VH-VL binders against o60147. Designs and how they scored, part 8

Target 1, 175 residues: o60147
Amino acid sequence: MLEKNKYLYIFRHIQTNQVLLSQGNVLKKTALFQLPYPLQKPVAPNGMRPAKLRKDHWVPLLKVEFPNESMFQSVFMQLLNYRKYRSVQPLTSDLLKLPIPVRRRKIMRQEVPNTIADLADILNKEKFPENSVRLQLSDKSDSEYADWPPSVQIDSEEIKLSRGFREKTTVDEAR
Key: E = the ipSAE of ESMFold2; O = the ipSAE of OpenDDE; V2 = 0.75 times the mean of E and O plus 0.25 times the DockQ between their complexes.

## First folded at step 13 (VH-VL; framework fv_dargistotug)

Design gb23
Fold by ESMFold2-Fast, scan of step 13:
Structure gb23 (fold): chain C 175 residues (1-175), chain A 120 residues (1-120), chain B 106 residues (1-106)
Amino acid sequence: as target 1 above (175 residues)
Amino acid sequence: QVQLVQSGSELKKPGASVKVSCKASGYTFTSYGMNWVRQAPGQGLEWMGWINTYTGEPTYAQGFTGRFVFSLDTSVSTAYLQISSLKAEDTAVYYCARETYYWSTGFDYWGQGTLVTVSS
Amino acid sequence: DIQLTQSPSFLSASVGDRVTITCRASQGISSYLAWYQQKPGKAPKLLIYAASTLQSGVPSRFSGSGSGTEFTLTISSLQPEDFATYYCQQDYEYPTFGGGTKVEIK
């Protein structure tokens, strides 16, 4: 890779609210390995839907700018570990009483609040310089899922991109 | 340490009943569902059904209704499989197995198995 | 419901060999596929869940791949303790198991 990795791009699925972490502003197909749950169910008559990355189904959740690659790598790896830890925790009694499809939908929808809370927890444990980490959110109210340390500066401007962290193309504008 | 410990082997005559137990330890019993899996001699694995350990509601696979009953005693962290009106075709090793944190990712811990032999 | 077809049903291999087992689903199951190892007289042991995620404590020589309807379990360098029967299992709908693949010493 030629670029410096000091940005963390976090995407959410428009339907399921599942979260994907990316080192680049466009999702790679390998990001799907972060998901334990399939994004879609097979439907008759063919009965199968291949696992494909539909970039148009993923929108920006937030972008994190770190002062250097070392800090980026530390936080990125810790977030992946938090997600793995969450996947093996026991189900609460209120989740267990729900039918499996409803339970799964509720768990998937919690990925956005959980990811934001995990990010804040990591940043609170790390001793980064004041105002050294910059957050830009698609919906600034999502910042309310956590208490942020002095190292974090939240951008007043929200992300307005509809196709990931890239600008609209002529194709997007035409159709 | 998570453990599932099952009751000992049973030798029964056709028409009798058997009750197999599966005692869980090392985790919160009601936080994970319990599955029952059968394996006839020399054959593969066959899923029989699942019981919701929080509600006590069973779900049976096709072919395991009527004579098969899943139940619980949460006070002793134990799941039970009862088979009524035993037939020779019921001869098999019966396993209890815990669902993973997300039910749809397989079974992470298994009991040692209980051999039920049905013969005249 | 969903049928899983495992191939081969039997294979002979030597220590150090690379072994590949295939599991095919009768319909798409995305990544809801697990792999188990069963030794004679023992309960099955979970090796891989979510098609490709290695269970804690399982040696790195085991790996899983695939999605949709085609899945593989690979053992990169077979060890003496790996001679066993292997099963795939889906949890997309009510659970079902493949027929098993018995790996025997050559």
Scores: ipSAE 0.014, ipTM 0.520, lowest interface PAE 7.8, mean pLDDT 82
Fold by OpenDDE, second read of step 14:
Formats: C-alpha cells, structure tokens, sequence
Structure gb23 (fold): chain C 175 residues (1-175), chain A 120 residues (1-120), chain B 106 residues (1-106)
C-alpha cells in the first residue's frame, strides 16, 4: 500500500489527448475534475466532443516512481497547480484567431507536452537526489518534450499498460 | 439508412474458431466506434469490448481477453470478431453496435446479431 | 466495473398502464445512462440516452429521468408493441448493462 502511494500515473485520452493525473494505475472519477471543462452533453462538431471517464478511452502516458509518498504528493500537487495556472494565462495571438471550439480543442491537445514539461520543471526545482526518481514512458520520444534533471532516471523500457489500466499480458501484446 | 449487417449463424465444435463479420453502411465507418455485445440464450446483454475504427485499436472487457480478437477491414467498412478455442459457454448471439467516440449517446445502431452455437 | 441493478426483473401490465422501471448504479454515473428495448429474436433498440434524451423515432410515451445512481424509464401508456425486455446501460466507465426487465402482458 505504501509503495503504491509513491507512483504517479499520467493518462491521455485516445482522441482528445487530454491528460489526467492519477495516484496509482487506476483512474478515479474524481480525476475528471482535472479537466478544464466540465462534462457536458450538447451537440458538437465531430472533432470536438465532451470528455467522460470512459476508462477504455484512456491510455497510459507515463509512470513516475518516487522515493516516498511525500515527494509524490508534492509533485502531484504542483502539477495540478501548474495546470490551473496555465488555464488562466492569456491566450496567444494565434489561438485568439481560432473559433472557440477549435481553440479549446487545440489547447486540450497541448496537454500532453505541457504536462510533461511541467513535470520536468517541477522536478528540476525540487532537486531530488540523483537517480531517485524513475520515469517510464509509454513512448520514449515523449521524454524529448523536456530536459530532465539528474534526479530522474528514464527507463529504457516502455510502460506496459493496456487500455483500461490493465497490465499487458503476453496475449495482449500479440494483438 | 445506417445499417450494420452481420454474417450468418455458425455451428462449431469445441476447440474450433469462428469469425463474425459486421458490415457497416450509410455512414462514415471510421467516425464511430464499434462495440461487441454478447447475449447468451435467455440471458442479458454483456459488453465484450470495442474497437477504434479510426486507429484500429481494440479494447477488451474483462473476461474477453485472449480468445477474442477484434479486427477491421476499413476498405469494406467491416468489423470482425474472432473467437478461438471455442467453448460451449461461448454459445450466444453476438452483436456489433455503433457508438460515438466522445458522447454519451448510447449504442444507436446494432447489427441483427450472429448466433454462434458451440456443440460437440 | 460499475454494476447496474434493474427492478423489477419482471413486470406484468396491461395496455394503457403506466410502467416504471428503475436502474440503480453501484456508483455515481452522472447522466451517462441509456435505455434499450429488445424483443425476442431481435437486436436491442436504443430508446433513451444521456438519461433523459429520447432517441429519434422513439414514441414520446417513453421517458427517462434520474442522475447519479438512480434512474427511471417510464412508459406513460403501455402499447401492445411495448411488451419486451428493457435494459439500462451506462457508459460513464466501461459499458455495462443492467440485468433487464421483462414487461409481460397481464
């Protein structure tokens, strides 16, 4: 139980690339409150649809193992704060030129690189001991979104979580 | 005009394999997810999983991993369900059902169902 | 997974009756609930989605209400063609179906 509390999982939506943070590898419904826009059920264009906690629509983005729960909690809270802060920042001129639905979609799609960058920034500021934080990515190339401090050890192996937050089995990998 | 037409009934022996097809028409195939639902005789509906018709990525419900494989042929707007190592317990009607990717609009169109009977 | 419990499992009614079917979720699912009608030998038919939105082409005598964990399907005046089995389904998480309610003729 204690070890589980030191794991940060980040998931992305398969279509919108929205990002949810999770303590542990199972998303809770409360994670939906992390989304910038509440769940709605209006008619929308095909490319812009409201998100919901359909677990099978989320895939793992990365996994972070911290030395202890305290460090996890610190980083987790800072990530949430970074997201909130970003959401209230002035929009760029390029974004302002776009219709609101398109703008919203574009902002949401930037959550993946932004969140990764946020994580790196937070970890750079925390200055944890060297190689004390283990980072595992679903896509190794995602590590390129940021410069990581010496405290971060990036695993060479990609995470093996399937849709729905299950551990991949040999059979699953063959699909 | 939207239609999902499934392949005909199947009679198989235990250990055999079956592949059920679901051909879509009347809409853009890749714009909607495709779900598979099982219904054993006299029983209720059971969600088996779904396949992203745009990316080709399948997701399987708990209990439907291993022997069950979702696949696509987008060139003919068709989704497939393959069941290997068939068991008597696999005897059921299998449905494909369309669903939007993001909205809670239910499974709005269904195939007519395919009866798969597994008997020695 | 989220479990849906329908009640009653069986319901006997007459033409013209007001019929009410309940669906309870094991946890909050907001309004992510649909209702289906299934007749013997036929595929399910979507009646209501998003808890209360009537599917196109469905008679207005069908209505849905509820949110969170308690949902209700109502047939204001039962017609001969309405004798069937009804299922609730949630898509808040992994889709799951209720056990069904068979509406039979009294």
Amino acid sequence: as target 1 above (175 residues)
Amino acid sequence: QVQLVQSGSELKKPGASVKVSCKASGYTFTSYGMNWVRQAPGQGLEWMGWINTYTGEPTYAQGFTGRFVFSLDTSVSTAYLQISSLKAEDTAVYYCARETYYWSTGFDYWGQGTLVTVSS
Amino acid sequence: DIQLTQSPSFLSASVGDRVTITCRASQGISSYLAWYQQKPGKAPKLLIYAASTLQSGVPSRFSGSGSGTEFTLTISSLQPEDFATYYCQQDYEYPTFGGGTKVEIK
Scores: ipSAE 0.213, ipTM 0.735, lowest interface PAE 2.2, mean pLDDT 88

Design gb24
Fold by OpenDDE, second read of step 14:
Structure gb24 (fold): chain C 175 residues (1-175), chain A 120 residues (1-120), chain B 106 residues (1-106)
Amino acid sequence: as target 1 above (175 residues)
Amino acid sequence: QVQLVQSGSELKKPGASVKVSCKASGYTFTSYGMNWVRQAPGQGLEWMGWINTYTGEPTYAQGFTGRFVFSLDTSVSTAYLQISSLKAEDTAVYYCARETYYYDTGFDYWGQGTLVTVSS
Amino acid sequence: DIQLTQSPSFLSASVGDRVTITCRASQGISSYLAWYQQKPGKAPKLLIYAASTLQSGVPSRFSGSGSGTEFTLTISSLQPEDFATYYCQQDYEYPTFGGGTKVEIK
């Protein structure tokens, strides 16, 4: 029997490349809290939290299927923690030379490779059973951002891009 | 001042194609998304989709896939809507409308609209 | 998609009247709602965004209120130039418009 809550979806913003984590194939408005609050209105700099959730501004980056919900939750929380940790790390000298809005944009644009690398690192440490985690990417080349442990089976088929969504699965339909 | 100026009215036969232009001025073209809205005669407003002027990526609303194509020429700050295989049901006024990327500020500027009439 | 239902579809009023138009969403959209005015043969004009923020240059007699699923546009004292069709629009997900409310002279 398939568990309903064992799917991690990661979305990227189509302009800023910001990253949002989601349980399930549809973004929720609460996902916006994963992003830093913008300094000024009315126009947020790239890389800052949008004032609203526009699902059509986000596309799937990858999908991860875990053996069970517990493993999903563990990895999900660790991913959030990794992001928070990076946010407090010292900035490089080149970034410090940039205006704050530009600096923030540059940092946020690195979230895609950083998040992928984080995921791989977390999975390496978790040491899940071999081929127990299924990974699908919207762009297969994104898998090259990290070395994956034996627990991860990378799907040869890329996921279809669907703004703000992924295709419905039998599990999702049962919710 | 911000302006969106659309191309003139079109009269087409069924099966033909039309390309509507929307030229922007008075602001940085790539800093705002561009929406397309359709309004059939005597009917309400219908969102067709939008195009990210920064990345060039279009998004089409349900019912506006296939025959409808959004495109850009950023060198002249112009967005385009192309409709192929025109049908009588495509008779409508088509609007382009500007929108900020990050905040809920509505569609703050609109083109004057382009009437496309499809008749045999 | 999120559906917006406006009421009434038609409204007859006189100059000086207080006019109220309602917009209901099929699901919660927080305050992600805008109001537009459209006159015959003209493009829509943004009046209010974020449910209650008045667009620059719009007269203060226009106001918006509401959150979640119930929203209201109010014209405190109808002026001759206010006879038009009004639309609500949600911007929480893919944008959708209400069916419109035509305000006619009584």
Scores: ipSAE 0.017, ipTM 0.621, lowest interface PAE 7.2, mean pLDDT 86
Fold by ESMFold2-Fast, scan of step 13:
Order: structure tokens, then C-alpha cells, then sequence
Structure gb24 (fold): chain C 175 residues (1-175), chain A 120 residues (1-120), chain B 106 residues (1-106)
């Protein structure tokens, strides 16, 4: 099956609340290119290599199941475009009045509500069938950052953070 | 390549005013805040404040209110520090320094410094 | 303001020595700490940001560690060009610098 082509996996940083989008249930280093500013600079001055990804610092935020691959690709690309658009807009005067470190923390923390709001906005503009898009969240209260269209159903079960987006095997449990 | 180039040294008498410039190149000027840092002869680094390069709004550290003014000319990518009613205690090297990326700490690019000497 | 206390304020060392400088914050600052090197008559140079991340172009003999209130800068094998003054700096709140540590030849 092409299960991974129907699912969008969204991760958040445990300390900063920054958000990364993934087509698979495990983050790749290239996901760091999604950040408006990198968490760390690349170690190679002339390299195209992103900064080192520390997988244990990223936990599930939500998982989105789409009815087919074309709808997944459309929404995924639109979310990346929304994030890119946000990164090149001038900062608002209320943000820029804040001291640099306070401003940075506030901007990073807003990535969770912004990503959820962007996802809802995209889904509200699309004409998907009723109950065709399934959301599973790590914290169901995060769904309150947006108003969802009839196409969305929210799973009653939350994602278990200790397992990430995958089921634990006997090998994982032995760690 | 990112560069911050400051104006040359100044020798002033007490009571005069001085205006130091810091010209940025190699990046989008309004995307990063500009900090001012002072270093008196033989002393350590002292943060004076910063200016929001998008809004033009300055923020001053305690001790740098009143006589010190941060300003910008975004059309030429230049930040300015003006000190009025100069005192001998203002003798120092003044640096402009760019804030790092949102998720990084510290100041990644610095001007070469402008020595302001206040004496009779 | 957050106060940063560096120790020692001065140290004498020889080429090849391992040098450790400590920076202590008056309150928790997470990893929002940077280290700078300043040579006489020059602007400071950023060595380390986010407490432990080496700035591009900085030799690997420099390393940083710590989080919260206690941080260290280590130079594993001191070279002639490393004799300088080192400063820590936080920007968790309004930026402040430590008092500096001058590393001189024995």
C-alpha cells in the first residue's frame, strides 16, 4: 500500500514549538529547510546540507489522513506555500516593539496555532467530501485554534507522544 | 557577503554632539534588528539597545536614555547613533551589530567600531 | 536585567593547554547564550551560539556546553592566535555580556 502518500505528519519542537511537516512518520534532515530561519547554521560553509536534525527533540503535533494522494499533495504544497509566505512578510509593529529574544520566542510559539489555522483555511477553501479528512492530535485542545469544515472529522483518540507516529516494537521497548 | 561599515573616529569637546553611522550591505536591511554596543577603554562590552529596522522604533538599555538616539535611513540601509551633550565618560568604541536569525543567539556580524573621544 | 558572571576574569596559559571559562547567569536562560572572542583593537567575533553550536569557520578546538544557569567555553589545545579576551552574552531577555576573561601567555 501507499499509506504514506495519504498522510501528512506534523511535528513540533518540544522546547520552541516550531513546526515541521513530513510525508513520512519519521523526519528527514531536509525538513529543516521548512523553518523560516534554521535552528542551527549548516556546519559546511559551502554546503547545501541542512543543520543536524535531532529526532528526539521533535514530537507529534497532528496526523492528517486524506482520501487520496492528489488531495494530500495539494494540501501539503499549500501548507508549505503558506509557511513560505509568512516567512517573507514584514514583521508586525507589535512584534517588532518586543525585545529581540522575547520576539523570537513569541514567533516560534506561534508556529503551532499558525499551522493549525493555515491547515483549516486550506481545507475550508477546498471542496472535499464530508468526513473525508481525518485529524488525530496529540492534544485535542489544539483543534480549537481553528474552525473546521464539514470535510474534517477529529479522531477521539490522541497520539501517544512516547510512541511518536509509529507503533512501538519489542526493540523500541527495550531501549 | 554581509558587511557593516561604520563612520570614522571622532574627537569632540564636552557638550558637543556626535552622529555615528553604520551602513549595512549584503542582506535585506529591514529583516534584522540592529544593536549598538559600547566599549570604554580597557573595559568590557556593554549593550546600549537596539532599533527595529522595519518600524524605526528604538529600545534603550537602562542608562542610555535621554542623550542617546537611534535612528535609520532605510533607503540607504544605514543605522545611526547620535549622542548629545557629550561627557568625558562617553569616550568609547561604539559598535553596531546585527541580530542573528530568529532561532539563533548572539550577534553574527559587527561593524569595525567607531572611536569617539571626548576631551578638551 | 540578567547578570552574567564570568570566571576567571584572567588566566595565564601556554600553547597546547586546555582552557575552560565559565559563565553563570542570575536566572535561567535556557540555551540563549553566545560566546565571543575579541583581540585588541578589533570587533568581537562570534564563536558559539545557542550555548553549544560552533559558528561556521571557527576551529573545532572551541566548544561550548551548558544550559539554564551554568555554561562553559572550552579550548581543547590553545594556539598562539587564541590569546584574546572572551565574552559570554545572553539574549533570553534584553542582551547582557559577561565581564570577560582575558587569556594571556604564561
Amino acid sequence: as target 1 above (175 residues)
Amino acid sequence: QVQLVQSGSELKKPGASVKVSCKASGYTFTSYGMNWVRQAPGQGLEWMGWINTYTGEPTYAQGFTGRFVFSLDTSVSTAYLQISSLKAEDTAVYYCARETYYYDTGFDYWGQGTLVTVSS
Amino acid sequence: DIQLTQSPSFLSASVGDRVTITCRASQGISSYLAWYQQKPGKAPKLLIYAASTLQSGVPSRFSGSGSGTEFTLTISSLQPEDFATYYCQQDYEYPTFGGGTKVEIK
Scores: ipSAE 0.006, ipTM 0.496, lowest interface PAE 9.6, mean pLDDT 81

Design gb25 (at its last look DockQ between E and O 0.04; V2 from the best seeds 0.00; counts 0 for: pae E 5.7 > 2, placed apart)
Fold by ESMFold2, look of step 14:
Structure gb25 (fold): chain C 175 residues (1-175), chain A 120 residues (1-120), chain B 106 residues (1-106)
Amino acid sequence: as target 1 above (175 residues)
Amino acid sequence: QVQLVQSGSELKKPGASVKVSCKASGYTFTSYGMNWVRQAPGQGLEWMGWINTDTGEPTYAQGFTGRFVFSLDTSVSTAYLQISSLKAEDTAVYYCARETYYILTGFDYWGQGTLVTVSS
Amino acid sequence: DIQLTQSPSFLSASVGDRVTITCRASQGISSYLAWYQQKPGKAPKLLIYAASTLQSGVPSRFSGSGSGTEFTLTISSLQPEDFATYYCQQDYEYPTFGGGTKVEIK
């Protein structure tokens, strides 16, 4: 029997709607490496990494509770792979004609719905036990971006707005 | 220190061609797209399009296809605007303007402008 | 194309006056609006980006506000050097400029 619950914390940027995944309730500066390289490097035109992590610019999007670390690690790695795969796909001709900052912002606005859909797709494919995964959203209407499998129990309470997932807020809302 | 320096004013007759240069310094040229903006005498600003300085691929606003050509020489960090078959209505100041960094809006650095006058 | 309509087209005011210029977009553009000042014979100068953020080196008497479709540029105390034409510009999609507002000091 596995004894420890593990949490996946997902943040969105308040202006760009870029998404960061975290194992902890506070973002580490290294989380920025999940974003496409800075403008100074040759990288596909689907996003850009801010020069500095401004923790007050990243707010909770959702939190997922897994019954064990193995399930968490599987889903976490798959989410990162979905993001990488999407970041290297060819863009449409219409998008490529937009100035790079405009194109980048237009693409980034899709990151929230795309990440939620990716999560649901992974959870549907993983065949986890019924009600074994608990999902809490900052905006419950965001659950409408995807169809959730029986393994997912969507919490009735929304995450309270904050600069990040504070341990006090996270602990109180979960318990 | 970012700077965009354009070539000097041109006086042309109808039917001639002109090539305006915009030399960039103080930043990595291929990391920022270059926009071209037209301003006819006494009139407002008009976006003509932009060129991807990494790929060299231009995009033209409606009404700026055919006679207007954007190009680059990345070895000297320079963007070019060429106008062929000049008409009197092409009389204007032509600006190059750099796109902003990351999520900022607007064009943060502009060339000084190049006046092209077309008259007989 | 997203159309930007500036109001007024022309404005005359005294030194020290509070001046407000309006820019209205034909559709929602979030906060992706910039304001420029252009003095005669000079290139436009970026004053405000992201609707409300003051560009470095721009005097604090300039401010911007708005989101969605309606935006304002405010000069809290007009100075003689503020005689210029002001343009709004969106880059929510393909960039477009407003028609301009010429400000003259009485």
Scores: ipSAE 0.061, ipTM 0.630, lowest interface PAE 5.7, mean pLDDT 84
Fold by ESMFold2-Fast, scan of step 13:
Structure gb25 (fold): chain C 175 residues (1-175), chain A 120 residues (1-120), chain B 106 residues (1-106)
Amino acid sequence: as target 1 above (175 residues)
Amino acid sequence: QVQLVQSGSELKKPGASVKVSCKASGYTFTSYGMNWVRQAPGQGLEWMGWINTDTGEPTYAQGFTGRFVFSLDTSVSTAYLQISSLKAEDTAVYYCARETYYILTGFDYWGQGTLVTVSS
Amino acid sequence: DIQLTQSPSFLSASVGDRVTITCRASQGISSYLAWYQQKPGKAPKLLIYAASTLQSGVPSRFSGSGSGTEFTLTISSLQPEDFATYYCQQDYEYPTFGGGTKVEIK
């Protein structure tokens, strides 16, 4: 009944505000490769630990519903390209003067505003039909990071889920 | 086993210079920047600035430009604070403190402090 | 610079008391706030980072809370070794410290 390929799920990290994009309503550990700054402290030699996805550390930021799979794929790929482009830009002189942890946290804090602005920019360029793209946010004030085109309809109801875009189940609670 | 050890107390006359050292051990020196923090007698903590231990580039807080110089000797894992043209108001304990891993906040390891007294 | 206003600047307390210290930031700093303990003649010791995470080795009677502009350090049952000056510190931008709160025996 639900066409999964027409939904884009965006998550934010509760501590760093880093953003992950997902085609599904549950994050896969491979999504962590999107992060420019790993969430795990470097490990000493004599032991290598792969990055772990802590689902309880990621909450929904927003969900985008597209009219069809073609529009979804176009926007999703463009968002990935915007993120890649941002990752290779030179740091400003103001950022270079900040201590490295402060600098990296400042950059990470910008991922939520940047992702929202990038999404709006892509949607404006694509010229989709009026009210054809539905946007649902966890915090409606985050919509203020961008000017939205006429193609976007912002849902009056906020996302109520605290564990991704899926409600707790008996199986989830047993984990 | 992380440790920051600072040089001993200094008594100087106005107009002199002082150079405080902070020797790091127990970690890769160039992987964490070094902060300098000042505390005048009976007063609170003041962040003076930071030095990038990989590049040697210093950044100074607004009140600490000019007479204050941060430098490094990476071969001996040591950071330095030099104060030129000492004034009575420079009397304080000077601390070096390591920046933390970027996911965290604050300074996780501190030197024991170096008292610099400027008197005639 | 981000200003941190710490209150009270001084308090008298007895062993076993619950002590609360507040720190207010002049602008939103998310959770990028740390708390330090400083005893006379000693360097500051990190107690809490990321507003609420207890540093390894710090007793569980210490706790931190808050986000944005209002933060609190709580000592649930004051011990003799807790008489010290406490500082908040942000590193959301260039680091700054609060003015300190001196906790003295009553």
Scores: ipSAE 0.041, ipTM 0.643, lowest interface PAE 5.4, mean pLDDT 85
Fold by OpenDDE, look of step 14:
Structure gb25 (fold): chain C 175 residues (1-175), chain A 120 residues (1-120), chain B 106 residues (1-106)
Amino acid sequence: as target 1 above (175 residues)
Amino acid sequence: QVQLVQSGSELKKPGASVKVSCKASGYTFTSYGMNWVRQAPGQGLEWMGWINTDTGEPTYAQGFTGRFVFSLDTSVSTAYLQISSLKAEDTAVYYCARETYYILTGFDYWGQGTLVTVSS
Amino acid sequence: DIQLTQSPSFLSASVGDRVTITCRASQGISSYLAWYQQKPGKAPKLLIYAASTLQSGVPSRFSGSGSGTEFTLTISSLQPEDFATYYCQQDYEYPTFGGGTKVEIK
């Protein structure tokens, strides 16, 4: 079977827990555009978007293998839409009571669970064939953020990527 | 259908400025990034950079900073390339080309190109 | 920047010929490779993206293969309208193009 671009990687920022989506195991330099446009040139964790993509600041959150690129693209685009939709929703009164920096941090902390939940929701709606989607998680506990449909097979095999998008070494596996 | 229509050919003198337009139609303008590609006469393609049509944020390739400015008018689904302080070496055909922001789709639609000739 | 080297720069072929163009990247780019066709006085046309995915509307005689640092564009049976210049382009990082391969009529 020829390997196609049917792999979704989700990365999280090690400091801010912001999430980036990737087709394949390497983020495009333009991947940062997924993050909110800053009013000023910011640097994480103080900013909402890093000025530059620092590979060493991102770690893989999960990997999803789809049956084909078309299914990947569908889910990928939906994920982006979910995120965009969420970003334009009014903030809750509780969040509004918080200082802006605290509020931002709290919102960013929810990106990982929200993204995972979004993925599950999208996959539930797509009704892909049973066990046709392979999900690998860097942290198995992250799977608990959502109920996964029968189309998703959670693979116990670990993601081979580490921080900086390199192959895991023994040192990396210990982290 | 998706179309990118660029402004007409330009003849300029060294030191002058030019502004090339790229009008998009047939799709949601802000849903796709816009790339700019230069091609000198008889030469290959050079990526100049791109602009995020949603946020307006430009990214310039190395060698295309300073005199080159990407801009937008989203109200008319148009991207612009402005070149200031034109030099003879700026003589080239300039293309706009659409690309998805985050997935691998290539530059799937191109403008017809705009020839900019810089001559004394 | 990632450098892409195409070979050959020039290729003479006849209608019906099988044509193969290679694109070599200075570093691994996975499958982040596209192929374009450009005819004189015209804008480039996307043929293949993601190394092997055929763009909609492109004839099936075009195919792409490869991963990592070596890529190939193949025209199984060259047609009269296929005489053009072909470019590879990587988008693993900021886009760069190969030098082009001009396919001429023999």
Scores: ipSAE 0.466, ipTM 0.826, lowest interface PAE 0.9, mean pLDDT 91
ESMFold2 (binder alone), look of step 14: mean pLDDT 93; pTM 0.946

